# VH-VL binders against p53630, part 1

No score or structure here was measured in a lab: all are predicted.

Target 1, 237 residues: p53630
Amino acid sequence: MNSKSQQQEQQPIVFVTGTDTDVGKTFVSTLLVHKWKAAYWKPVQTGIESDQGDSETLKNFKIAASTWQPPIFTPTYALQKPLSPLQAMEYEPNVDIRLLDFVVPEEWSAENPLVVEGAGGVCVPITRKLEITTDLIKHLIETSGHPVYVVVVARSGLGTLNHTLLTWNHLCDNGLRSHLFGVILNGEPNEGNVQALKKFGVNIMAQVAQCTTAHDQDMELHELPSVESLMTQQDVE
Positions, changes and structure headers below are counted from each chain's first letter, unless a header gives other numbers; antibody chains aren't numbered by Kabat.
ipSAE, averaged over its two directions, is called F for ESMFold2-Fast, E for ESMFold2 and O for OpenDDE. V2 adds 0.75 times the mean of E and O to 0.25 times the DockQ between the complexes of E and O.
Where letters were taken out, [cut] stands.

## First folded at step 1 (VH-VL)

Design g06
Fold by ESMFold2, look of step 4:
Structure g06 (fold): chain C 237 residues (1-237), chain A 120 residues (1-120), chain B 111 residues (1-111)
Amino acid sequence: as target 1 above (237 residues)
Amino acid sequence: EVQLVQSGAEVKKPGESLKISCKGSGYSFTSYWIGWVRQMPGKGLEWMGIIYPGDSDTRYSPSFQGQVTISADKSISTAYLQWSSLKASDTAMYYCARLGKYFDWLFDYWGQGTLVTVSS
Amino acid sequence: QSVLTQPPSVSGAPGQRVTISCTGSSSNIGAGYDVHWYQQLPGTAPKLLIYGNSNRPSGVPDRFSGSKSGTSASLAITGLQSEDEADYYCQSYDSSLSGSVFGGGTKLTVL
């Protein structure tokens, strides 16, 4: 007979990936975590020899409307060198990352969504078998027991059309179209790029920018879509 | 177990300085926002500002910006509300309160209050 | 004056039901921010009564309940008792002020 957890609507896992390093994945993840009252997990963190990491950045970011404090889970792997996980392992040969090691944290109550932030872009190599971020997303789809969706963070400025289309089409070609919530553009608004991406069938779910005032932060949170509306959007033609 | 204990009542003259305190115990002091709330005689509650003692991030109500200073000393788990020059209109009860982690802007525990009387 | 509007007073006989309204705007309750309620007994500090619109902390009887709809919130007290005589405040975040706002307070009289 069915377990009580399978009979309830399960809270989603939302994987935040990007078109590149430094496109603002952690900033966008912070906004989504506060909008959705979600928990946060960065499964693999690199560069800890010189950086406190993305979990600490998210923990320390203050949003005026939101004094609530997110649950933040320990990375499964934390590596010293500021390189891709694959390359960083060459400096830590006792570390051997396997996709099976990425188990959704037991501490997650699943009362609210889980935001999972990836390292770099969709093709970043993670394991010595050359498994990439896309393979990690598929692993979570197969093993987590929760609905899994993907958000792509891209810069809003010049060059984004190429990088966003490559990322979007890669995910679609890998069978993830039905999991894509959309693209969030980060940076100064650019209507031209938004309209161009829409013509190619890319779903632009939001456009955000670095906030200068508490009022601007509140407006950006207010204008972000709810996770419920995004899930409904995926089910409707 | 969570307790906020405030300093005692104060009687002051206009123009004097004042610093009142709020000592937190029974929880991790540096991990929660602390706020100050004014209640003028016979009036309602007014939010003045909040501070996060972990990094001293401080936010003020527009009505109180520049009128008071909120600070904290994390080594003794104490938050402060300070005036450089009191006015008679500062006569009020002042409460400190902790913001909970699980809901936005939730004042979950309150101090007993500090009565400040400013008269000539 | 008050950003959140409450009636200045309400009254009821023992055993009856009373409600206290809290009317806001599109910059606070209407924007979807949580509403919290506080009870202040005479001569005492405020005490948390209802949080997150409808949740009761431990020790608050289930005859106290809260709700929110549109730009307004409501506190209901059933089975009114003389011990309920107090001032009641609603509170929310307001985006135009980038901070917390309290209602003007409602004095409940039991008789």
Scores: ipSAE 0.334, ipTM 0.726, lowest interface PAE 3.2, mean pLDDT 90
Fold by OpenDDE, look of step 2:
Parts: structure tokens; sequence; C-alpha cells
Structure g06 (fold): chain C 237 residues (1-237), chain A 120 residues (1-120), chain B 111 residues (1-111)
């Protein structure tokens, strides 16, 4: 009677990064949060002088088919200037972002997955020591005690091949291959790029685009994989 | 262990009101949708509606909208299905079921059912 | 009429393979929504049999398998046993109805 201890399936942390700052990370994160009924955390928010922040954007994002109200956790750091964290800190000399400061919010009950949205792309410096988003991902892997997966958001259109592959390869080269879940392409569908990326071994999770209709929103959510699929892919490798 | 325990069988007359219950245990009641499914005698399963006990968000099937009321009391981990005025056509087995988190609209655990008989 | 179409009945002898089809449309299965299967033994509540098109919950024998293609899903039962005699329901989401939809159910008889 192998009581396979119902290993309390630890809820995953899904780190959403991108190929660039304006590729739709917040949008994709929002979709994932609603799809998975996940909590949301953006560890570093910049540009609060000019916008309400991505957390507020997520809060205000209504998916017609979803009644989910995600738990949203406060950024560990919120910086004034709409710049990279490193650059933004130049305007705030009293702020010194350290990787050790990034602790998974205590308010997270771990009953639901946690979507973590990164700032910019994988090589964006976030500390004065020139540690980058990739280092933050590694930090969470090492310290959170939860399975950590990485989702890369990229544009669907022209130029995405280079940026996506560079990002993908960078993450692979930095030992995160086993944590890479896939790429979500944001924008007008581009099957050519999808096929090209797949040839390079990139897992394309979904193609999404900003939509205005309830039906379209529902379809976008449908295109996203289940959170459970994240765990099954690891068992195959 | 996740369990949904429903209230006992009901025998009612047309025009009477009824409220049946489904108590959840073994999981965070407020963190999962709970739904009601009707099964008329000798018929198939019909989705009626769902409620999220955490915030009482409720969704109804178009066929059941306005016909029933779904509610929940999170303090006692109980969901309810109620009629203001029963009809003979409401005679059926009613199941409550929990919706899983990882797959959309997955009814992963079911109550034992409540038989409602409406007859003159 | 159920949004998802199932054969009203299927039968097989012990040890045989049977298949139950679930035919949907572009607004449900064809839209890519997951299909779940439930087993309802006589006089009992439905029980989850297959989830997410092809996944088996703990305790469900590997004789049961699910698949999805196009606008249809299928439940396959190999090595049919007497205990498999039950009603089987497919279920999915329908975007046009903004809600869950069940098949009409299939009564499986083991001969």
Amino acid sequence: as target 1 above (237 residues)
Amino acid sequence: EVQLVQSGAEVKKPGESLKISCKGSGYSFTSYWIGWVRQMPGKGLEWMGIIYPGDSDTRYSPSFQGQVTISADKSISTAYLQWSSLKASDTAMYYCARLGKYFDWLFDYWGQGTLVTVSS
Amino acid sequence: QSVLTQPPSVSGAPGQRVTISCTGSSSNIGAGYDVHWYQQLPGTAPKLLIYGNSNRPSGVPDRFSGSKSGTSASLAITGLQSEDEADYYCQSYDSSLSGSVFGGGTKLTVL
C-alpha cells in the first residue's frame, strides 16, 4: 500500500520575463494570473512618477470571462523614473536594490501559483552590482523553496526571432533550461516566426494579442496552457 | 481528504420554497469554485451555476438564470442552492461539485447528491 | 439537446476495447477548451475519470484513456470489466454559452 504521500503539490512560481521592456509582460502576466487564478508580484517597479505601475494595471484589467480577483503584492522596490532599475536608482541614491531583498511575499498563501513579473528583459541590470534579471530568477530558484518556471514574453512580429533566440539562449546558457517553460508571443499572429522559433527548439506556449471583446479575451485565456502543464513537462525531461 | 457533503433528500409540493446545502471539507473552501449540477430522472448532467465562496461571485447557466439562487456561507464552508417556488419539473438529483484550479471548469470532487421530489 | 453529443449507449464484452465519442463544435472542443470525463456508476454521484483531455486522476486505471482532436473527444476503455458498466459524460466549456457543458451521456453495458 504505497501511500504515495499526497506530496502537497507545491504551487509554482512562474517568472515572466521578456525580450524587451514593452513586449507585453504585464498583459501576459495578467492573462496568466487570471488563467491560473494566481497571485501577482512585481518585485521591482519603475516609473511610478508617471504611471500607476503594473500592479494597478493588472488590477484594473478585466477579463469578461473571469471573475478572479488576484492577490497583488506590493513591489519590494518602487522607483520614480521610468528607467531600468539600475538607472532609476541613480535618481534615488538612498535606494540600493539587493538580490537578498527579494523574498517571496509572506502574504502569499501558496494556495495558488505566483506570477512574478520581471522588469524589462533578462539582461536588465537591477542592482548596483550589475546583477541582472537572470540573477533574480536564480535567486528565487534558490531561496523560494518552490518550483520556479520561466516564461518569456516576446513580440510576435518582425525582429522577434533574434531577440527571442538571444533571450532563450541566454537563459539556457545560464543554467535555466530546465526552468524554461516556453515563450508567449504577443501581437498579431505570425506563424512564420512561430515555426522558425520552434525549429530552434523554443517552446511556443501561446500566441496572444490585446483584445477588446469579451469573446476575444476568453479565447486568449483559452490559448494559454494550464498551470498543471508546467509540471508535466518537467517529468518528460 | 476533500469531501462535499450534501443535505438530505427533500419532498416538496409545487409552490414551496427549498434550500439545499453542500458542505465542503478537507480543503480551503473559499479558494475554490463550487458548482451545482442537475440530473433529472433518467437524464444527463446539467450545469446550473457556480459560486466562488471567497467573494460570492456567482455565475449561472442561462437555463437556470433567475430560476434558482446559489449562495455560500464561508464561515461554515457551505454552499446553497435554493428555489423560491418549486415546480414539478424541478424534481431531480442535485449535485454540488468543486471546480479544480488547474483546469478550467474541472469538476474534480462531487457531493453525494440531493434528491428533490416535487409532487402534488 | 446537449451541446456535446455522445452516443446514447455502447456495449462490449469483457476484455474488449470500447470507445465513447464526444462531438462538440467550434465554440467548445474545437475552440481548444479542455474536455473532462466523468463516470457515474448506477445510483452514485459522478466521479472524475479523465481531466484535461487525457489525464487520469489517482485511482483511475490505465485502461481508461482520453483523447481530443478537432471538435471531438474520445474516451477509450481497454480490457473492459464488468465494473465499468456505468454512464459516462464528457464535459467542456462553451464560449457561446459562457459556461460549462456536458454531453448527453453514454450508457456503457458490459455484455
Scores: ipSAE 0.299, ipTM 0.725, lowest interface PAE 2.3, mean pLDDT 92

## First folded at step 4 (VH-VL)

Design a6
Fold by ESMFold2, look of step 7:
Structure a6 (fold): chain C 237 residues (1-237), chain A 120 residues (1-120), chain B 111 residues (1-111)
Amino acid sequence: as target 1 above (237 residues)
Amino acid sequence: EVQLVQSGAEVKKPGESLKISCKGSGYSFTSYWIGWVRQMPGKGLEWMGIIYPGDDDTRYSPSFQGQVTISADKSISTAYLQWSSLKASDTAMYYCARLGKYDDWLFDYWGQGTLVTVSS
Amino acid sequence: QSVLTQPPSVSGAPGQRVTISCTGSSSNIGAGYDVHWYQQLPGTAPKLLIYGNSNRPSGVPDRFSGSKSGTSASLAITGLQSEDEADYYCQSYDSSLSGSVFGGGTKLTVL
């Protein structure tokens, strides 16, 4: 018998990572949060000395079609310098990031999905032990008690075949293939790149572009897949 | 129980200012959008705007942008609709309504309405 | 500007089935946005009747049902009763207006 409380704990965690810094992870995370009526967590935020941070960016990014007000959880770590977490700690020696500190927020009701946004790309170093974003994903898989999935955000344009394949293959080689929802390409549509990636077995789950109008944002949101459909795809694999 | 209680009927002259209120109770006022809907005599419903009292995020229908001000006072769980200068064409019934949390643009609970009459 | 089109009135005998249409455009229902329905009894405020195209809130009888197809939505009322006399409004999000639109309303008369 599934109780409402047990079903809340069975809601998925979806980790949003990227092929690089500045590929649009926060924009894509915002779309997914509104599409899925999800909560949001950025576990480690850097660059706070010059930036409000990705949680505030997501909070302030209004999508007219959506009246969802996401729960937004405080980063476990927030560092001043706009560097990788490892490098930023050199300027804040009192901070020692440990992988075990990343516990899903207790405030998450688990009535809806949780979108977790990573820092940079899959190999970005987070701890002084040189643990990387991939290790954080594995940590959440092992400790959260919820199903965990991964979305990769990549540029749509020049160079993306190399970076996307490297990222995809890295995740697969680390035993995460069964957790991968797919790749979201961000930027001007490029059908050649889409077809090339598909030939390598990469699942392209959506193509989006940073928008300048509310109407464009509404349409991008509408075309994203539901989390339920993505979970169904993984169940048959 | 969720309840939205609006201020009483108003009779005004053109050019006068007016502020009508909608007090929410039985729910967390700052956690739900609240909106205003106009119904002109014998006509249908027109969405005017919505506000999220938690952070004052406010969205207006293009037809009402610049014509009215929507605000909220979270300390007394009250939303407001305000005119700086009324016109005879503002004669209508005005409803406040709460938006549901998980369904976009869903007006789930409605106030009783405030009749505003503007005539010389 | 395009709005949701409803018949101005519809009528039916007690016990019969009545359908109220709501026709939109590619910027609202045709774009796949949900349709909500509201009932306004004479002299009262609107009340939620159907949400998310077809869902009934608690207290709404199952003789009320909603559906959506293409650019249109439909409210069906079976087993028509005299207390069903009311105005009925459909509503959807419209991307060209970046906000909500209501249909013009349909007055239901029970003969």
Scores: ipSAE 0.668, ipTM 0.856, lowest interface PAE 1.4, mean pLDDT 91
Fold by OpenDDE, look of step 4:
Structure a6 (fold): chain C 237 residues (1-237), chain A 120 residues (1-120), chain B 111 residues (1-111)
Amino acid sequence: as target 1 above (237 residues)
Amino acid sequence: EVQLVQSGAEVKKPGESLKISCKGSGYSFTSYWIGWVRQMPGKGLEWMGIIYPGDDDTRYSPSFQGQVTISADKSISTAYLQWSSLKASDTAMYYCARLGKYDDWLFDYWGQGTLVTVSS
Amino acid sequence: QSVLTQPPSVSGAPGQRVTISCTGSSSNIGAGYDVHWYQQLPGTAPKLLIYGNSNRPSGVPDRFSGSKSGTSASLAITGLQSEDEADYYCQSYDSSLSGSVFGGGTKLTVL
């Protein structure tokens, strides 16, 4: 029996959201999937007319330090236009995304954590009723039967303070404080921003950089916290 | 029971080509990495490379990149290690080994080894 | 020559405790990558002995234990028995080489 299988009785679902689009959610999700030996699911994928999709990106992202082969589950919805789900649906009148449609994939054996990647930021509308990513997170909390946690991906550089704090506070104000693992900052290291965010009570999980050497990526992967340590921290707070 | 069974000993001359095999059984062959490790006479273990039979993802040690070819036939649960042109310095015991699923770079099961002797 | 450094040989009498060290660097053990240990009896293939720094596979006696600290790992064998005479290899991942690395191996002799 491998060490990983001996660790937890009930595996968590970890929702990866961001402060914006293109902040590196897919990259961070990839790192977490490999770090935690997790499965991966992106419930809503847009832009399939011009992009291979984040699932394929994750699948093809090779980390030398990792021999993990992640189970990847098919998006519940895949939309053509590279827009927000709501906007993308304007071009597909027959598609009507509903929160109830989002059921944790049956193929997930729950032997490993499930990393769920959201589309855009927390306030991105995903239904025609103007329900947002935060509502999807709440839906998973209510229906999955598993512990659900949230990781926020943010840029590390200038301007991130405002966006990160807005996102963090939004989640807290929506009753998700106890579900927040923390923030992963993606970009060039910025200790000033890290310290500033910490003063506001934001838990900084890690700093990572997307444009690094293979060696740096391997090192970053190993420096990420374990899912167990994060869960333990939540129990103490 | 997980088993890796390797092909028999080989005696070759320099310049000859060679392909040795490792057949896995007792587990899902396409769900685990399988690697090759060289052990020269009286020497230690050297990782050569790994392959994931599920999608043929292959990784080589820098020392063996371009020197050998690792492949797999998932239809018969068999991995291969091959040389296009053997050298005397290729004389060694070659082991195939499965990588554990949840522990990175863990060789949890090993074949019995294939002795390759290259001499004039 | 090996990325991980082991003593070439260790010896002990039956019943004694012996320790085999595995010294790495900041790019492997020191980076936090797990260390695995293998036992190779004379004329046989290597066998997994310890995985994930300190875990024993089924069938491995509790006389065998592994530990890791800093840039080094250690294999301890208590109650040494004659059948323990073998070569022992530590193994890890090295980020600078982007690959698996083995120690040079340690020959354990039971006196």
Scores: ipSAE 0.851, ipTM 0.925, lowest interface PAE 0.6, mean pLDDT 94
Fold by OpenDDE, look of step 5:
Structure a6 (fold): chain C 237 residues (1-237), chain A 120 residues (1-120), chain B 111 residues (1-111)
Amino acid sequence: as target 1 above (237 residues)
Amino acid sequence: EVQLVQSGAEVKKPGESLKISCKGSGYSFTSYWIGWVRQMPGKGLEWMGIIYPGDDDTRYSPSFQGQVTISADKSISTAYLQWSSLKASDTAMYYCARLGKYDDWLFDYWGQGTLVTVSS
Amino acid sequence: QSVLTQPPSVSGAPGQRVTISCTGSSSNIGAGYDVHWYQQLPGTAPKLLIYGNSNRPSGVPDRFSGSKSGTSASLAITGLQSEDEADYYCQSYDSSLSGSVFGGGTKLTVL
């Protein structure tokens, strides 16, 4: 009897990238997955020799305000070493990651948005041909048949201006400006940095903090914009 | 058709243990939360807890934490609510209810209720 | 005692419009969490009436409508009928309690 409250003709794919490896992409992806009642896919996972993987982390992350059970799809590639995909492949000579291998999971019914978490930042090499995360995003845009958008996760504190602007400008210079939802800042709130980034034309979606109480997490979840609102904003621009 | 069928009425004495059941049908039992709601005689509804049979994730209301145990047997699509030692104050109607998939904390289908009477 | 406050009773004549209020706080309705409504006919289990503030499940007449504003929600019943006599409960999520909360219930009497 109950239908999804969010009715869209075509659900989007939202690629979550970051300014660095450990900026909180998995955490932010988790929030977005629960906020949007989305599915989750990390195409490339590294470091499985020492880590349970981001998919498992997301699965086990509980948000009291959310009763959503996210569909989680298996990574296309899972590599042993906790390195960049390119470097990790040096230890697995039989693995050759190619962009063409990244196909949206068939298990995705497209009834809900798909959150795709990238490895590292936008310039992280993921193939032996030195193709980078940006190329993967473009590949999804070209092949998925769905609207594809990008969320950039960045630290909120010192140094984030440079890294965020470099990342943002890189994406813009690569023709992805119209695909950018915005930036989510992760860390202690920093209104100065928020204002500074806005002056440069960066869309700040939200400020979140990874190490918060359950109550704070519930509030952060609620403060995130809906995927519909973000899509509407893109249509106006 | 989604249905939740609960076990029959119970008459117990203080100190006795009790386990009541809720059987789901007409849907994928392991894909939805199922919760318990208490209604004391002539009173309102009180959320007790929920369980996700898919992985047995269980959440309790602070008021009922440690007072009851919620469990599920997915092999027979049944959820349970149990007491180790009943009190007279446990006398109430107990409802199981399924949570909707896309709306957080929505109880979209309800069982018929199980009346539990605890008296000396 | 209930986290969400409802009037204990409301009444109306057949054909009239009645409204049941549900008052919350900044930790539940005011925080933006959705409000759901349930109807409990005498001697029966609760039934979902309104979900997501204003949505009607299939089978629920359009005489029933829900709304939310600020820290409060409201259930409106137009064209009141004798079969509408029941208890009505609002429900939401409360972040301070990290769980579901119900209103105290409202007994609707059709005169």
Scores: ipSAE 0.878, ipTM 0.938, lowest interface PAE 0.6, mean pLDDT 95
Fold by ESMFold2, look of step 9:
Structure a6 (fold): chain C 237 residues (1-237), chain A 120 residues (1-120), chain B 111 residues (1-111)
Amino acid sequence: as target 1 above (237 residues)
Amino acid sequence: EVQLVQSGAEVKKPGESLKISCKGSGYSFTSYWIGWVRQMPGKGLEWMGIIYPGDDDTRYSPSFQGQVTISADKSISTAYLQWSSLKASDTAMYYCARLGKYDDWLFDYWGQGTLVTVSS
Amino acid sequence: QSVLTQPPSVSGAPGQRVTISCTGSSSNIGAGYDVHWYQQLPGTAPKLLIYGNSNRPSGVPDRFSGSKSGTSASLAITGLQSEDEADYYCQSYDSSLSGSVFGGGTKLTVL
């Protein structure tokens, strides 16, 4: 009763993870932030020696149809090397990432959803205890006091059946099935891959293409599902 | 109470420069877009551009790109519309308006207007 | 002229109902973008009247209503009063222009 009421009334945290690095998590996060009028948080940013980071990329990505200006929260950890957080800490020995350090930003008013973007894929190691992105998701579920959902970003093309099934099944095997909003495929539309994934029980929530025209980008934004509809879908289970 | 107060009417000659202002109060000036809208005498409303004073992100209507400059001074909560060289065809009423936070492209509060007359 | 097409004028007697149409295209209203409506009383600045197709801000009487269907939107005014005499503008986002477009405006005359 209280749990369902809290999830339906309280603003959710939506964790964006991927099947791999560079599958379009930041692009998809940007679309979701603008669609949902959400805030954004990248808890662990790596590669800052050569890159301004995903928060700056999201800030600078202009979507003409949207005049939303998201609250963007400072990463809890920012590491120099473009490696997994675990590996990057080898080059910064004074940094010791702990799951307990990932506290939902106090600046988040919770009047809107919070989009949280993970580093790499679901099994990317984060802490010296070898805790992975999936453990961070579970940590937020256990400690945030908000409903937490997961979106998986996958490429639309070659190899995606294998990578997406592995990622989806991993999350389900870790007790996260009821938290999964679905998969967003990024890239050239591929109906064959969509239908194949559906036959294996994967929920495909959207298909987007990062290199489309500004006009097509506006259309993709508008056609994405609302966070409310996705929460309703999960509450029926 | 949200208020947008514009500078007074202007009478100018062709070729002169002009900068008109829009001062916002009663809200966090740096947290909302401000837009400019032209109304030619006896005509309808035309969107000119918008600026987000928090980071100076500025977007222009294609019809006005390169014809005017939109800027803001967040230290005094003021947005500006300026011409480097006025034309007689710039004679119009100019409104500033704030965009609402949660509804895309919604002009929720309007200034009183600044009449600009350009004649010889 | 305008990307959003409105009748130039409409008229009605006190107490009557009038509607003002706003016809767009597949790049604006037809793409599903919201329609906002503004009232401009003679000699005054525009004022928000209806937003998000049908939402009425505080202080706007319930005799004003908005709707949207397909590529068109409509503003309805019931129980006309003399103070309703004004220009009315619809507005939407247009993806081909990557920005806002207004209708040409409709002058409402209360007879």
Scores: ipSAE 0.636, ipTM 0.837, lowest interface PAE 1.6, mean pLDDT 91

